VHH binders against p46559. Designs and how they scored, part 3

Target 1, 369 residues: p46559
Amino acid sequence: MTAIEKFFTEKSPDSEQVLLKVIELGIDFLGGEWKNVDKSQVNVSRVHGGQSNHMFHVTSSTSATPYLLRIHRQPPSQVFTDTVNLAIFSERGLGPKLYGFFEGGRMEEFLPSKTFDVNDVLVPENSRKIGAIFPLYHSINVPVSKSRRCVHLMREWLNGYESLGGGDYEILPTTVNYSDHPKSVSIKDLNHEIDNFEKWSTEIFEHTLVFSHNDLASTNILELNSTKELVLIDWEFGTYNWRGFDLAMHLSETAIDYRVPFPPGIKMNGDLIDNPPNIQIFCEAYVEADKKLKNRSPSDPTAEVKALIQECQFFWPLTNLFWALSAMKHSLLKFENGVDLDVQARDRLAVYFHLKPRSQKIYEELSKK

## First folded at step 21 (VHH)

Design c27
Fold by OpenDDE, fold request of step 22:
Structure c27 (fold): chain B 369 residues (1-369), chain A 125 residues (1-125)
Amino acid sequence: as target 1 above (369 residues)
Amino acid sequence: QVQLQESGGGLVQPGGSLRLSCAASGFTFSSYAMSWVRQAPGEGREWVSSISGEGGSTYYADSVKGRFTIARDNVKNTLYLLMDSLKSDDTAVYYCAREYTIEYGRGTIETFDYWGQGTQVTVSS
């Protein structure tokens, strides 16, 4: 625990120390009316959300600019990535403004909004809106490595799993109704799967590399109260990947409900996996928005939409392998997120193996072109 | 400066008992959960036991459950590990470690930010 984390977690938000500290921060980073704010005029409230960071909404009875104070609980490397991304987005008006950052924390614009849940993202109009905003984010040039981070992470997690003493992983029992998976997979097998997808993706989708969110679950989507516009948040996994991976990541998450209050804390919907209801409108919206963004002449989008759907379908199982490997590793650690990680890993592997043949077929078809 | 110093290790016969101690300094001891971690020769680090800051909650690895007891004295800033019914497989360097929780992805992971130098425990006939 950092000193600043300890400071804000051990002290009451209404303590004089906290009030003075947030005034100091306001003065240092925002200036203006904060210079005239008295502690009696300040209100600090803890914000509870899907993120594990310590967040405080800092307001005053004056005209001083309110702000969200985030105290990090993340490793420095993740903080760095997240901060850089947020800074870039801030300048481009694609997310909350970054008012300031310091060791162990940052100040952000508070956006009155609704956080989406699993039901919200299944609403067709919302899916369309989400599809339409992706090209904006994918068009951003971020000065980070252009390496395929998803592949690196998968390998890192698998190596971590092995280092922690993990061996052959049994994929039974599952909560999903798929049976076309092996009983167990070895580390070697999983490495082979990663290698294959890396190869396939590199050969047929290398031209689709974009800066990606890589974790667009419902909880990372805000609907602004004022404009009803959507804002994507939590870019801790933000890096370059194949476009289809990022899109499939979101779509695949729409089939998963994490609002299960009891173990296993996760429910995957096979019907949604097999027949995603909104993939068409999502991809249509993406293609249309992308054309507009690139000042392309209006044309029949049918072929492009079909191609994008295929691209999403190709990467769909990889998103499950991605999270399966994460779950495998973290299940061997004292990791808590309300989900049984073993159940999640097994289910996601089952989904992976179920959908993998489709991806392979797509590869074979596109490799001939 | 945060310091952790283990003591109490040694050679013991199978079935014997040892008490390890970890002296902590440089931080508010009661504010942190503490753990014992061991490393056998040629093996990776293995979590053994944890105790909450106030001592209200204790956790054990299955391999030591029922045999080991973790405790702490927050007045003395000392962590303890009572080891009973020791087995040859318990032979390892035992480390005390301060716990902290970090955000990782969609969850949190409990890890360690400070370690002691370790104390050798050898169980042999």
Scores: ipSAE 0.074, ipTM 0.494, lowest interface PAE 2.5, mean pLDDT 91
Fold by OpenDDE, fold request of step 22:
Structure c27 (fold): chain B 369 residues (1-369), chain A 125 residues (1-125)
Amino acid sequence: as target 1 above (369 residues)
Amino acid sequence: QVQLQESGGGLVQPGGSLRLSCAASGFTFSSYAMSWVRQAPGEGREWVSSISGEGGSTYYADSVKGRFTIARDNVKNTLYLLMDSLKSDDTAVYYCAREYTIEYGRGTIETFDYWGQGTQVTVSS
């Protein structure tokens, strides 16, 4: 635990020490009216909802700029990446403004907004809006490694799983009813799967490399109260990746409900997986927005939309393999997020093997061209 | 400086009992959950048991449930592991570790930031 984390977790938000500290932070990073703020005018409230960080909403009865105080609980490397991403987006007006960062924490703009849930992202109009904003984010040039981090992470997680004593993994679906999967997979088998997708993706889709969110679940989408515009948050996985992987990541998450208040804390919808209802409208919106952004001549988007849908379909199983491997490793490390990680891993592997043949077919078709 | 030192390991017959101790110093002991982790030869580290800072909650791996008891004395800054009905497969180096929770992705991971040097437990006839 960092010193600052200890400070904010051991003391009451209404304690004099906390009040003075947030004033100090306000002065140091925001200045202005914060210089005249008295502790009696300050209110610090804990923000509930994010499992990963301690968050406080800092307000005053003055005209001083309110801010969100985030105290990190992540490793320094992740904090660094996330902070850099936020800084870039802040400057571009694509997310909350970053007011400041310090050891163990950061100050952010508080955006009155609604956080999307699984139902929100299934609304066709919202799907359209989400599809339309992706090109803007994908157009950003971020000075980070262009290495395909998703593949690296998968291998890292698998190695971690093995190092923690993991062996053959039995695939027993709980929330999905797929049966076209092996009974179990070995570490070698999983490595082979990673290798194949890496090969296929590199050969067919290397030209689609873009800066990607890679974790656009519903909870990472904010709808601003004032403008109803959507803002993407939580860029901790923000790295370069194949465009289709990023898009498929979002689409695949729309089929998963994490709001289950009882074990296993997760429910996957096979119907939504097999027939995603909004993939067409999502891809149409993407193509249209991308053309506009790039000042391309208006043309019939039909072929391009079809191609993008196919691209998303190709990467759909890989997103599940990605999270399956994560879940496998983290289940051995007492990971807590309200979800049974073994159930998640098994179900995602079932989805992976169910959809994999389609991806292979797509590869074969596109490789002949 | 945070220090953890295990003791109490040794050679014991199957069915026997051992009591491990971990002396902690350099931090507010009661503020941290503590764990026992073991590593058998050629195997990875295996979580054995955990106890909350105040000692109100205890957790056990399935492999040791009903046989091992974790306890702590916050006045003495000492963590204990009572091991009964020992089996050959309990042979390992046993470590005490201070728990640390980190955020990863959409959740938190309970890990460890400090470890002792370990104490050898050998169960053999």
Scores: ipSAE 0.041, ipTM 0.404, lowest interface PAE 4.3, mean pLDDT 90
Fold by ESMFold2, fold request of step 22:
Structure c27 (fold): chain B 369 residues (1-369), chain A 125 residues (1-125)
Amino acid sequence: as target 1 above (369 residues)
Amino acid sequence: QVQLQESGGGLVQPGGSLRLSCAASGFTFSSYAMSWVRQAPGEGREWVSSISGEGGSTYYADSVKGRFTIARDNVKNTLYLLMDSLKSDDTAVYYCAREYTIEYGRGTIETFDYWGQGTQVTVSS
């Protein structure tokens, strides 16, 4: 643990040392607005529930600009990527402003907003707005590796699982009732699944590479109070990836309810797993916005929407495998986030094998073209 | 409009007792958790105690635990703080505050959206 992380974890947010430190940071990175702020005028509130950072909302009773303080818990490589992504989107007005960064942390804009839940996402007008904003983010050139994709994170998690002593994994779904999966899966089996999807995706969808969020659950969407515009946050899993994975991730998360009490803190909605009610309007909005952004005349919008839906359906099981592998590793680390990670892994593996035949059929159909 | 009005502050000797009241109006009082927060001159605000909307759960800062008692009367829309065994370091302005939770991404911020004017408590010998 770094010195700055120890400072912010060991001391109360209302302690004199913390109040003086956040004033110093405000002066250093935001300037004169903070020079006349006294500790009696400052409030520091911890933001609970975050996994990757210790976060603090820093405000004052003055006109000084409030900020979010992030003190990193992540390894250096994730911190670097997250900060670069924030800076790039900040400069384009597509994310919170980056006020400053330093060894072990950063300061960014607090956006007065409503955080979406899954019900908000399913409102048709919101589905349209989300679909329309994705192409803006997908159009951005981010200077990171284009060969490091979702499958590389998946392999890292699987290797980590093995290194922690993990072995064969029994698939015992609890919130879904599928039975068309193996009883157990080995690490070799899971590597084979990753390799197959990578092969299929590269052969058919390599032309669809974009910088992707890879984690667009509803809770990573903010609706600004002032403008009602949407902002995507928390780009820590961002990579170049096939766009269909990014879109399928968003759609598949509508079938997952994290609001249920722990344990298990997760429930998959069997009725929505392969039938998201918002997929049509979401894909229509994406196609329309992408064409406007690229100055293209649509040749057949209905056919393009159907093709995009098929693209999402192809990647849908891979999004479940992605989080299953993360959950398997983090369960062995005894990571606690309010979700029973073994329930998540088991249910997502069951969904993966249930949906995989559709992806294989799509691959076979498209590879003949 | 939401209003919170504190009363009951004053000068008291060390070891003494005092009861603070907060009259609430303009909202459904029983639907909100409520807190007492204090601030000494030149210091930041310090959370003192909280009580759930129905009154079944109470919470205290370590500095006041066993000496202070928070209570509410949801018929009279009034929040109370009974302060016993008062010490000089309890000297502060005491605020009644309505609890409010901000959801921000996957995180939550527990904060206060309405505050009373405050009542001065002075413990001196």
Scores: ipSAE 0.434, ipTM 0.755, lowest interface PAE 2.7, mean pLDDT 89

Design c27
Fold by ESMFold2, fold request of step 22:
Structure c27 (fold): chain B 369 residues (1-369), chain A 125 residues (1-125)
Amino acid sequence: as target 1 above (369 residues)
Amino acid sequence: QVQLQESGGGLVQPGGSLRLSCAASGFTFSSYAMSWVRQAPGEGREWVSSISGEGGSTYYADSVKGRFTIARDNVKNTLYLLMDSLKSDDTAVYYCAREYTIEYGRGTIETFDYWGQGTQVTVSS
């Protein structure tokens, strides 16, 4: 544990030492009115939730710029990757402003906002706005590995699950009503599934490689109180990836409600698992924004949207396998995030196997060309 | 519309007792957790105590545990702080505050959206 982490975990947010420290940070990185702030004018509130950072909302009764303070618990390599992603997308208006970073932490903009839920995402105008955002960051050249994709993180989770003593995984019981899946899967079976999808994706979709968010669930979308514009947060899963995975992740997450009481803290909406009502509007917005951004000549827009929908459908089961593997590992770590991770893993595995035949048919159709 | 009005402060000797009251109006009082927060001159604000909307759960800062009791009367829409064994360190303005949770991404921020004007408590010989 670093000295800065110890300082912020062992002291109360309202202690004199913490109040003076956050004033010092405000002066050092933001300047301006922070130089005139007294400890009696400062408030520090802990942001509860999340295990990867200690977070604090720092405000004052003055005009000094409020900020969000993150004190990292991750290893330095993870910290730099997350901070680089934030900085790049912050410049383009896709994330909060980065005010500064230091050994063990960073300061960023606190955005007075509403956090989206799945109902907000399904509003047609919001779905259009969200669809239009993806090409903006898909066009950015991020200086990270282009060969490290979602499948590599999935393998790391599966290896971690095994290292923690995991073995064959029982898919039942589920809360979804599917029966076209195995009763149990081995680690070998799951590696085979990852390998097949990687093979299919590389053969057919390698031309679609872009830097991807990989986790654009509703809770990572903030609507600004002042302008009603959308800002994206939580870039920690960002990698180069096939764009269809990134799009399918957003769409498939519309079927999942994380706001239900724990236990289980998660509910899949069966009506939306493979038929989100916003897929047409979302894909239309993506195609329109991508054409504008790249100044491409229009082609048949109906055909392009249809192809993009098919691309999303191909990657749909992989997004469920992705989170199933994460949930399997983190269940063994006893990770607490308000979700029963075994319920999530079982349901997502069932959904994966249920939807996989559609992806196989798409692969077979496209590979015949 | 929402209004919080504290009363019951005053001058007491060390070891003395006071009862603070906070009259609430303009909202469904029983639906909200409530807090007492204090501020000594030249110091930051210090959370003192909280109580759930229905009154079943109470929480105290270590500095006041065993000496202070938070209570609420949901019929009279009134929050109380019963203060015993008062010390000079308890000298402060005491504020009644309505708890409010901000959802921010996957995290939550516990904060206060409405505050009273405060009532002065002074503990001196």
Scores: ipSAE 0.492, ipTM 0.758, lowest interface PAE 2.1, mean pLDDT 89
Fold by OpenDDE, look of step 21:
Structure c27 (fold): chain B 369 residues (1-369), chain A 125 residues (1-125)
Amino acid sequence: as target 1 above (369 residues)
Amino acid sequence: QVQLQESGGGLVQPGGSLRLSCAASGFTFSSYAMSWVRQAPGEGREWVSSISGEGGSTYYADSVKGRFTIARDNVKNTLYLLMDSLKSDDTAVYYCAREYTIEYGRGTIETFDYWGQGTQVTVSS
């Protein structure tokens, strides 16, 4: 635990020490009106529900700019990458402004907004909007490693699972009704799955590498109150990846509800998995926006849209494998986030094996061309 | 316009009792959770108690638990704080505040969007 983490977790948000500290931060990074703010005018509220960081909403009764204070719980290496990403997005107006960063934390713009839920992302118009904004992010050149971090993370999580004493994993779906999966998978089996997808993806989709969000669930989409524009947040997993993986990640997440108020705290909709309702309009919007962004002449997008849908379908199971491996590792750590991680892992593995044959077929078809 | 106005403060001896009131107007009172927050001289703001919109749930800071009772009358649009067994440490300006919840990403922020002017409570022998 860092000194600053200890400071903000051991002291009450309304303590004099915390109030003075947030004023100091305001002065140091925002300056101006924060210089005249008295501790009696400051309000610090803890944000709940975040899994990865300690968050505080800092406001005042003055004209001083409010801000979100994020205290990191992640390793320094992850903080570095995340900070670089946010800095670039901040300058480009693609996310909350980064006011400042310091050892163990950062200050971010608070955006009055509505956070999307599982129903919002299923609205066709919203799906179109989301599809249309992706090319903007995918066009960004970020000076980070161009390595496929998703593959690295999967392997890391699997290794972590093993190191924690994990063995063969029994697949017993709870919220989905798939049965075309093995009874159990070994660590070796899972490594083989990772290897196969890495190989397939490298051979047929290597030219599609883009800077990716890799975690665009509904809760990571904000609709601004003022302009109704969409802003993507929580770029913790932001790295280069195959375009189709990033898009499929979002689409696959539209089938998953994490706001279930009772155990297991998660629900997957098989109908949405098998027949995603908005994949066509989402991909159409993406293609149209991408053409516009690249100043391409208007042309019949039919073939390109079809190809993009196929690409998304190919990566769809891999997104589930990705989060399954994460859930497997973190379940052993007894990480509590309101979701039964074992249920999540089992269900995602069931989805993975259900959809995998389609991906293999796509690979076989495209590899012959 | 949302308005909150506290009343009922005053000087009381240790062990005494007070009843604070907060008159609310300009919004549907029953639709909002309400809180009492106090600020002692030289200290930060301290949450004291909260009550849900319909009054079914009440919450208290450890420092006042068993001594204070929060209540509301949604017909009169009034929030109450019954303070018993008052101590010198209870001396503060007491504010009525309307609660609101903001969703931000995967997190939620519970905070206050409107405050009254406060009422002074002084506990002294």
Scores: ipSAE 0.024, ipTM 0.321, lowest interface PAE 5.8, mean pLDDT 90
Fold by ESMFold2, look of step 21:
Structure c27 (fold): chain B 369 residues (1-369), chain A 125 residues (1-125)
Amino acid sequence: as target 1 above (369 residues)
Amino acid sequence: QVQLQESGGGLVQPGGSLRLSCAASGFTFSSYAMSWVRQAPGEGREWVSSISGEGGSTYYADSVKGRFTIARDNVKNTLYLLMDSLKSDDTAVYYCAREYTIEYGRGTIETFDYWGQGTQVTVSS
């Protein structure tokens, strides 16, 4: 651990040492009224549920700018990528403002807001707003590698799982109601699944490469209290990827509620796993916003929407495999994040194998062209 | 109209005892966790103790464990802080505060949405 991480984990947020430190950070990175703030005027509250960072909401009774403080637990290379992604998209109004960064942490805007839940996402008006946001960042040329895809991180997680002593993985018991999956899966089997999907995706969808959020679950969408504008948070998985994965990730996560009591801290809605009611509206909004952004009239908008829905359906199981592999590794690391990671891994593997035949059929249909 | 009214503060000698009360009105008292928070002159606010809505779970800052007892009476809608073995560094304004949770992304912030006016406790030899 870094010195700053030890400081914030060893001391309570209301201690004199922490109050003075957050004033020091405010002065150093924000200036202004922080120079006149006394420790009696400062409040520091821990934000619970953030496993990749220690997070604190820092406020004062003055006009000094409140901020979120993130103290990183991740390796420095991952911290750098997360901060660069935030900086790029915060300037465009697609994320919180970045106030500053330092070794081991960063300071960013706290957004007075409502965090979306799965019910909010399914409201038609919200589905339209969300669908329209994707082209805004998909159209940006982000100065990072275009060769890394979601499969790169998936392989890292699977290799990590093996290195931690993981072996064959038992898929049962699940909370989803499927039986068309193997009872267990080997590391070798999972590598073959990743390889096959990468092959399919590259052959059919390489032209759809865009900078993607890759984690747009409902909880990463904030509705501002003041304007009702939507802002996206947690760009830590941002990388170039096939746009269909980014869209399918959002749609797939619509079926998943992370706000349920632990255990298990996760609930899948079986009715939504393969047929969410918002896919049509979402894809219509994407196509409309993309064409408006590019100043073109659609020649056949119904055909374009249908093709985009098919694209989402193709990537749908891959989004579940992605999180299954993450959960498998982090379960062995004994991560405490309010979610039973074995329940998540088992359910997502079951969903992956259940939906994979649809993706294979789409691949076969499109590869004939 | 949410209202919290503290009482029972005063001047006490070191080693003495004091009972603070907080009368609550304008909300379903038993549905909310409640806290005592204190602030000494020139210092930040220091959380002292919390109690769950039904009263079954209590929590204390290390500085007061074994000396202070939080309690609630959900019939009278009253929160209490029983303070024993008082020390000079317990001198502060003591606030009754209602807990609430802000959802922010995947995280939650446990904070306070209503505060009483505060009651002064002074421990002086």
Scores: ipSAE 0.501, ipTM 0.776, lowest interface PAE 2.3, mean pLDDT 89

